VHH binders against Regulator of G protein signaling rgs-3 (rgs-3). Designs and how they scored, part 45

Target 1, 363 residues: Regulator of G protein signaling rgs-3 (rgs-3), of Caenorhabditis elegans (q18312)
Amino acid sequence: MWRSYKAETPELADETQEVDLNLHDSSESDHEGRQSRSASITSSTSAPASNDVTLQVPITNSSATSPTPSTGSMYFIAGMFDGKEKVNREQPPMPTTDGVEYPRAASWAAGNCANVLNDDKGKQLFRVFLFQSLAEENLAFLEAMEKLKKMKISDEKVAYAKEILETYQGSINLSSSSMKSLRNAVASETLDMEEFAPAIKEVRRLLENDQFPRFRRSELYLEYLEELLPRSYAEKWAQSFEGLLGNHVGRHHFRIFLRSIHAEENLRFWEAVVEFRSSRHKANAMNNLGKVILSTYLAEGTTNEVFLPFGVRQVIERRIQDNQIDITLFDEAIKHVEQVLRNDPYVRFLQSSQYIDLLSKLK
Below, E stands for the ipSAE of ESMFold2; O stands for the ipSAE of OpenDDE; V2 stands for 0.75 times the mean of E and O plus 0.25 times the DockQ between their complexes.

## First folded at step 16 (VHH; framework vhh_5c3l_4)

Design j3 (from h2 with S106E; at its last look DockQ between E and O 0.25; V2 from the best seeds 0.00; counts 0 for: pae E 3.2 > 2)
Fold by ESMFold2, look of step 16:
Structure j3 (fold): chain B 363 residues (1-363), chain A 126 residues (1-126)
Amino acid sequence: as target 1 above (363 residues)
Amino acid sequence: QVQLQESGGGLVQPGGSLRLSCAASGFTFSDYAMSWVRQAPGKGLEVVSDISGSGGSTEYADSVKGRFTISRDNAKNTLYLQMNSLKPEDTAVYYCAKVTVHEFSEGWRLDWFDYRGPGTQVTVSS
C-alpha cells in the first residue's frame, strides 16, 4: 500500500474492495446495559469413589477479565453446559499461511475493515478472531442480510428472513428500537429492506469501530503476521529505526521490550500522533484527538506523561485553546520523542533477548 | 531541489468550477503520494485530498467529497484538483504538497515546510 514505510509489492498497492461495508466515522457505540452476568460456584464434589474415571471439574466464578480459552482441542471441555449455541460452538478453521506473503497479510490492517474482508484468507482470520471474541454472529448476520437483499420476493425469501431472525435475535446485541424494526421487517412479509437498515447499521458500526481495531491489535493477527515475517525484514531493523517502528511485528516486540524497562510512554505517544494524522480528513475527529493527546500524554501528573523540551507543550496548548488545530500540531513533539526512542531504547532493544530470540525463530 | 508550482486559481461564482494544476520537479514524482492542502483566511491548514504515487488510491476531506476530484499525470509530473460546485467556504490559498510515508512508516506526514509551492488563491464570491 502506498502508505507503508516498506515499499509494498505492487500486488498490495492495487486494492479491490468487494464488500460495501461503509462504517467510517461512526459516533461512539450506543450500547445499552447488558444482561447481568450469571456466576455459579460449585465446590469440589464429595462424590463417592467409583472404579471409573470421571471428570470432576467444578464450575468456577469468572473474573472481570476474559476467561482463558483452550488452545486447540483438549480432552476435557471447560465450557459451561447451559444450552446456548455460543457455549457449544466449534471454532472456524484457521487459514493456512500457504501462499501468503507478509505484505499481503500486513495490508489487512490498513484503512478500514473492507481490506481484510476483501481477502479470502484475511476474512477467514477475522472470522476466527470474531469467534474467539464471541462476536462471529455479527459478520454472519451481515452476510445473511446481503444474501437476503439479493433474493427475489418469494416464499423462499420470506422463509430465509424468518430463519435470520430466529438464528440471530439472541446472539446479536441491538438497541430495542433496532430489534423492533428487525422483527417488523420479518413480520411484514413484503420484506421492506428499509426496516432492516437500523439493525444492519448498528452491526456494521460494531465491526468497524470496535472489532476491527481490536483485530489489528490481537495476538491472533500478530502471531499470523510473525509466522510470515521474513528474517531479512527483521534484520533490517538494525539499520533503520523507522523500519522497526513501521513494522507491525517489530513495533510489538519493541513495545514488549519498552515495558520491561518501564519506558513505553514515548511509543504510545508516537502511536497516538500517527492516529491523529490519520484523521486528517475529519476535522472534528482530528480536533478531538488533539485534545485527548494533550490531556493524556502532555499534561503534568498523568501516568502516560511524556517529557518535552521547554516551550513545546505550551505552544501545543496555545494552539488548541485558539482552535488552531491542524495536521502539524505535534510535529515538534514527535521529533523529540523519536530522538529519545532512537538514541537509547532502540539501541538497547537491538542487543536484547527480545530481538535476538525473534531473529533465531524467523526464516 | 524539490520544486512545486501551483496554478489555476482565480475568482469564480458560487456553483462554478476551477481546475488547479501543480507542476513538480526535483524528485521522482511517481514514487510519492501528493496532497492538496488549503488555508482559509484566519484558519489552519486543511488537508483537502490525497493521491497515491500510482494514482490508484484517493482520499478526500468530508467538506469536499463528491465535489472535488484529485488526479495526477505521472508522465507530465503534474498534480491536478478539479473543483466543482464551489462554495464561498472553499475560498482559500491552495497548496500542493509532497507526502512522505517512509520517514514515519505507518505515519503520514506532509513535507510542508520544505516541499510545497507558493500556493494559488481561489476566491468564491458573487
Scores: ipSAE 0.308, ipTM 0.719, lowest interface PAE 3.2, mean pLDDT 76
Fold by OpenDDE, look of step 16:
Structure j3 (fold): chain B 363 residues (1-363), chain A 126 residues (1-126)
Amino acid sequence: as target 1 above (363 residues)
Amino acid sequence: QVQLQESGGGLVQPGGSLRLSCAASGFTFSDYAMSWVRQAPGKGLEVVSDISGSGGSTEYADSVKGRFTISRDNAKNTLYLQMNSLKPEDTAVYYCAKVTVHEFSEGWRLDWFDYRGPGTQVTVSS
């Protein structure tokens, strides 16, 4: 239950303190002066030309009879990329925006993949995304596994497990170990549901770590959100930089603007730090993300180099080197980047055609 | 003014249990996510657990998952951490932290805390 923060408008207390403008006059004057000098110096020198040596290395024409390359039958292993008929799965229908308020749709990008999967419209939108990304089998497999788990009749369950294997064994990218486990589970006279666990875990991980992050930044999701965005939300961005960045649609339009002024790296860094902080419960993930952020945004000469105050980068580098990576690692860096974004790009964005045109489209 | 005060720390043997409490004041407690963080000697700050303002969502560090339980009583403005199966590696100062809700009307939380209590010492030793 996302409680709507009612922005209580703080009553601006009218304290008219009469700042007495005492205009003190003071005058003073002084002076000087100097001077001059000159100097000149010249010099010259010349040195020299030398030599031509024409070494005529002889063109010995040895007619080496090119051995006829034996036409080794390149067995075109063309056959293994028999990309079997991706079953011409009809594109799943787009969910309508009917009965969906903006906060509901915005919540699908919050947290983990479960948030989008637990919402009927969210799940459908995610399904469309997965279809467009040629990854719809991952979700379909999980749904089939959930159905399988709920089946009670042994013979039907075994038959359905075989159907699942046949349907997905060629379309889901599983590790050899998980695929072996899945095959063993289906080949068994007694269907052990635990043998499906590795495959389920891998597919869930793929959705969570790859597909869901892509969905969150997809044009499909952003267009759906923009259709739901109240004008009043966008108008509040003029008063709150945090409000702008905190809104997926706002941040998207701000990104487009930042790209136009060659300042997008600041927002990318900001997003990376947010992701870093979101991984705070996973030490290894934090460590890895911290190093990636350093190399991507803070290393000298990188394409995404973010300029930081003197010493800020060095402190980060030292802490990473010393394995002192914690949630505070980028605190000074992100404060600086936020300030940079607030001072110029944000102000310009609010005056830009990008923002004005968005406001004109919103209801 | 925001105030947080931790209690319930102490010395415990390995395998023992402790329950930490944090009394909160100076803000609408239910509107803010809260965290337990810890700092062991010579180590950085570790986020131990988080809980949403409503208490409906919780997260745990991998190091404490299955052993610790975060909870809150919004009527009492109190945050709790039940710590079971304590290990020597759990020895640290434990802090209650208020999560900075940047006014993200739409659920984007900068997962940072703006205020911490003075902390309570937890020592796990034989």
Scores: ipSAE 0.442, ipTM 0.805, lowest interface PAE 1.2, mean pLDDT 83
ESMFold2 (binder alone), look of step 16: mean pLDDT 80; pTM 0.819

Design j4 (from h2 with S105P; at its last look DockQ between E and O 0.23; V2 from the best seeds 0.00; counts 0 for: pae E 3.3 > 2)
Fold by ESMFold2, look of step 16:
Structure j4 (fold): chain B 363 residues (1-363), chain A 126 residues (1-126)
Amino acid sequence: as target 1 above (363 residues)
Amino acid sequence: QVQLQESGGGLVQPGGSLRLSCAASGFTFSDYAMSWVRQAPGKGLEVVSDISGSGGSTEYADSVKGRFTISRDNAKNTLYLQMNSLKPEDTAVYYCAKVTVHEFPSGWRLDWFDYRGPGTQVTVSS
């Protein structure tokens, strides 16, 4: 029988309204860093949480989430190094929540960055995030390239291409070969968009593989989501562990609680398996993530070790060794991890000030 | 409560086409993403394609891109898979499945245990 990983069926979709699924191509970038501690061994561990993002992105620090409310010395100086006052860095306005319901805003984090970029409020929020990260030029460059693409061949199009090069050559981070291709395309006055493609591809890769994952985890996005979160959604977390875990704001507050009791590793494993499953259409990426999850969370002696019932780790290890990796690889492990989280930390979270104070603030 | 029933499988020669259907009942069909999942003999499960509840977003495994098209008719509570240019490696049992969505940025959960059909056999051989 192919059914070997039975678990209770969650009813999460009833509360969060189904949003369109998007799966994106993940980079196989380097992921040096520290790991979360296992929750199943002790509630009081000696190792602190690391600066690691999840398996998908490299370690990133120094990201500013809150814009300065007055003179921003940092963005003013960056604008002056750019050499043009028209493209001078100015703080973009925060989007309002007018006409935005929670499910719409939650969908911005799903799939790839096209979801957030194709929503007017989402795109503006992402632009604010990029400004705070000193990276808004990346989106601005792509917007300029789209405008250039739409222009008919003319002296105006040539002039605009030259303006783009002058505006962005000192601010966007391109390889030497892509920058050379961009300069040559502009200098030759050939405006075939194929000649711009290396630069466009590098900037799109940075947005998709680095900046969008950081946006999804950012305080900026989480605060915007929380402003929209109905109290009724959070009230249902008391009756549904799956509802808590499936809600981005709920998971954020649960993580904060888990950190306070040094028990975050089971949640980090759960999130890693969710990312593994999101790679379901890219066999090489899924295989690689499966191996990383084994070595990070399931190998003996790792600082982030998640403890599993007898034989469960060994079956996973054997399947990976035999190249029998499919979407079900971690089903028994994640069932156990969900049970561990449900049986103790979840109950304690519902009694905690983290949950109670949140509930009192929601509308 | 949830019922899914696949149909449209059969024997076809390489290069041929088939159209699979999945009749759904017991839930509000348009509220949920759906998947086609297949299992070839001696192999694990492969998620072939996904479609959003509205039908506005689709995704495909690399092995089938350009050859297969997922679609849905929410008025008829029916999911479809149009399979063109079939190859022997497409031989498998094909299942439709209801997808549970997490708000975590890039995740979903296949409700495989209780919320899929019995499957339909597709055989591609000369």
Scores: ipSAE 0.323, ipTM 0.738, lowest interface PAE 3.3, mean pLDDT 76
Fold by OpenDDE, look of step 16:
Structure j4 (fold): chain B 363 residues (1-363), chain A 126 residues (1-126)
Amino acid sequence: as target 1 above (363 residues)
Amino acid sequence: QVQLQESGGGLVQPGGSLRLSCAASGFTFSDYAMSWVRQAPGKGLEVVSDISGSGGSTEYADSVKGRFTISRDNAKNTLYLQMNSLKPEDTAVYYCAKVTVHEFPSGWRLDWFDYRGPGTQVTVSS
């Protein structure tokens, strides 16, 4: 139950303190002066022309009959990519926006993949995304595994487990170990559900670390959100930079604008730092992300180089070198980048056709 | 003014348990996510655990997962950390922190904590 935070408008107390601008006049004067000088110097020198040596290297036309590479071996690589008939799975239907408010839909991008999967409309939208991304089997496999777990009749359960293996063994990218475990589980006379755990874990990890991040930034999800976005939300972005960045649709439009003025690297850095901070419970992930951020955005000569005040980058580099990576690693850097974005790009965005056209589309 | 005050720290043997408490005041406690963070000697700040304003969502550092439990009582404006199976590596100053989630009506910003308490010392030693 997401309680509607009533934004109590703080009454700006009008304390008009008359700061008496005593314009003291002081005058003073002084003077001087000088001077001059000139100097000239000249010199010349000439040095020389040397020689043309036309070494006529003889073009011996040795017609080496390059042996016709036997075309046989390229056929074997083509046959392995006989993409088994992806079962002509019909495109899943798009969820309607009926009964969906913006905050609900926006929450699907918050946190982890479970947030979108636990919502019926979110899960359906994610399914459409996965279908478009040729990854729908991952979700279907997990759903099949959940069904399998709920089955009580042993013979039916064994039969269904075999069907799952047959259906997904060629379509899901599992490690050899997970696939072996899955096969062993199905081959067993007594279906041990624990033997499915490696495959389930691996597929969940794929959804969480690859497909879900892509979903959050997909045009499919952003279009769905934009359809739900109240005009009043977008109007508030004129008063709150944080509100703009905190909104997926707002941030998307701001990104488009930033790209047009060649300042998108600042927003990319900002997003990377947000991701870094979101990984605060995973030390290894935080360490890796910290290093990636340094190399991608803060290293000299990178395509996404973000300009920071003197010393800020060096402090980050030193801390990474000393293995002093914590959630505060980019605090000074992100403050600077936010200030840069606030001072010019944000102001210009609010006056841009990008923002004005969005407002005109919203209800 | 926002105030946070940690309590319940102390000396404990390896394998022992402690329960930390944090008394919060000066803000609507239920509206904010809260965190426990710790700093060991010579180490950086580690986020130990987070809990949503409602208490419906919790997260844990890998280092404490399965051993620590974060909880809150919004009626008492109190945050808790139950620490079980304590290890010498858990020795640190523990801070209660208010997470700056600017829930804008138009979106959420995941920000860092804007305020933390003075901390409570936890020492795990034989």
Scores: ipSAE 0.403, ipTM 0.786, lowest interface PAE 1.3, mean pLDDT 83
ESMFold2 (binder alone), look of step 16: mean pLDDT 82; pTM 0.842

Design j5 (from h2 with S35H; at its last look DockQ between E and O 0.02; V2 from the best seeds 0.00; counts 0 for: pae O 12.1 > 2, unsure alone 62.7 < 65, placed apart)
Fold by ESMFold2, look of step 16:
Structure j5 (fold): chain B 363 residues (1-363), chain A 126 residues (1-126)
Amino acid sequence: as target 1 above (363 residues)
Amino acid sequence: QVQLQESGGGLVQPGGSLRLSCAASGFTFSDYAMHWVRQAPGKGLEVVSDISGSGGSTEYADSVKGRFTISRDNAKNTLYLQMNSLKPEDTAVYYCAKVTVHEFSSGWRLDWFDYRGPGTQVTVSS
């Protein structure tokens, strides 16, 4: 069974239209395969999916997760008392779209939060997101640490380190041991950046594991992307199901349409398999996610059940039981699911107000 | 028509080195991410390493990290895998693969193997 099945990996392009170069969605993007700094270290699986179906993969609701009450209130009050005179003293400006193309902005959501932080427009958009979530202090702390690192040894540097501690010790989310290390580094006037590393690492972990995933699915980011999406990209979705499915904005609108006809389960399965394949360099994670996908989407009688041709589920079960798990595990299943989506919902989406209204708004 | 041709395999003693090459034609090479994928005797496919279209970003399987280096020369339409400190468990057929990456609404990306070459055999033994 396995020798025959594994000898070939079905090509997406051979069974569907080629991804057009004009899409500019993610063909040139950096696919590191690393989703976050924590994901590269985590021994446990289930990061993208779980047996608890109350959590969707992916989550597209920006209101579902926010640390705002615990961090934003203190930062907001402190910002109001910093003494500057402005009409909109506390709010950072939105980045313009000048000189930004869709593929660049789409790349901000890829990999880990370094991608968005290393782009000046992306970082500014992320800052607006954090401000609206009352969580900007985490980014501001990291920026202050970078400024401190670049300063020459001086009384000014020591004074700035003390200012950072005073400004942030009540607002950032540090363990007691990391806060103690930060206080000791500042108090002893040891300005060795290794003594600041525990605090820096924990704040980066919060950005990566909590705030960046929320940014990716936020209305703020989606609206910025949609403003950049060329009409020609969306017009080509009528010729390419793969183009629609692979585009962040396109997939968002297709999901809304699928939800309106109570047919979203096939897309959820498709996204879960993509996450499975993205764990290709982490064998334990891939093995566990494969089992979770089987129990969540392929078990009979679940609300998430996708229907497969006779025998396909059984082959997947047998391969899992025999520990024959590789990136091809769901190839037959995902091919069928794409056929189901293509044969009816895709055609109906192209005729829907969801797609037509979007086209009328794009430039 | 997309064509990929691997070369540079052979027999090497443990601890030795090999450099694999993959000549690409029939597509705009610099527009696509590329992978090295291997299949050990009696085993499934394992993605060994991947590289972005520009060459600016790379990733490695844990089993080869620190020993293998992926690179590309877009002017020559050629993908490379430098393999150092080779071990018997590295014995496999090595394939290069053209990959299309799609973005998802969640921010996750889809990697699809569009094409692969016929492979080149690497054998590590005394």
Scores: ipSAE 0.000, ipTM 0.231, lowest interface PAE 10.9, mean pLDDT 72
Fold by OpenDDE, look of step 16:
Structure j5 (fold): chain B 363 residues (1-363), chain A 126 residues (1-126)
Amino acid sequence: as target 1 above (363 residues)
Amino acid sequence: QVQLQESGGGLVQPGGSLRLSCAASGFTFSDYAMHWVRQAPGKGLEVVSDISGSGGSTEYADSVKGRFTISRDNAKNTLYLQMNSLKPEDTAVYYCAKVTVHEFSSGWRLDWFDYRGPGTQVTVSS
């Protein structure tokens, strides 16, 4: 059964209602009236004036030599937030594309933050990103911690631990508990490396859950990838929708196009479902993400509402309500959205200036 | 390289007929379902008709059912659309599209266009 998406052209009902101009004349008349009233009331009262008492308290001039307050050197703890030191930081050098093939660079966005950090070029690009994001200290701290762990000499190790604390205590956004643990570790004559673990874990979490996701969608990373993208890859997108979506540069350009035609919510939903599926080993994360997807993309009246066939949304809602959340939760929905994207936006994209201009730039 | 080239479009009066052709090359034509799609000014793409790779199955949009006939000659790598009883509403650019169809267990069929030609203009006017 071809469900013809009848674009219901609203039938402009040509109700030529003959507005019968009946001129009815009617006349009538009346009348009244009246009244009046009045009232009044009054009153008064007054009361009084009194008294001047001039108490002349005497001006005794006692010249108490106010002791010159010792200018206690307010050590302006102004130095810690010296936002000026951030201004003079030299940007890390951009990694060259020399010796980097597209698949290598593309792999940096795959999986977790370790993929980018374990690659010398990737790590450098990520460092540039972190610098631009005012978060380079997170990576530097982790590198310092790794160096510290490898040190064998106790006195030098203690000194280096103190240096790390001094360097990063004001720049790393750690919880009070992690910072306390870090300080305790450094204050100890016997460096217990386990006391550094909370801080390391927290910084790694920040990179993984905040900075790395931003890096993957950053213009910096996409530009680097685009420079490496073979023209033949982009040409294959004309034959493979999956190839287009599976490529970070392709998906980016497709997103720009979708935005221009007000269809980006479909791609956002697609990405969210991919992320949902990636969380399959984390029940709580999957459950939460499933609910967020429902509320963001499938709820009626949302700004990112994705239109689904009748019953598909209700099945998803019911499964979520019944706590029947698994990797298949959005299978019907995503299939529909993929179809929508393939049938019109994808075809139009391939004919768009967005795609043509990209092809012209690629080698 | 996959190539599709539509032809046969033109100006026709209401009630008239046209026959569109699409020459295909660069792939095994018989292995793929083919579609005619159209785009009217200011409208999205509308699937008009499709035909299986073997030509054994055809489908039509409700808007063209009984008026249009899709056919193919696999020996000539050519897709056809016979359009009869043309209406002003049929005015559009018509595209030949290579389509991949996937059937799912739910009964949903996903159709997507791998490639389409530059299109041919069909104008129905008095």
Scores: ipSAE 0.006, ipTM 0.228, lowest interface PAE 12.1, mean pLDDT 81
ESMFold2 (binder alone), look of step 16: mean pLDDT 78; pTM 0.795

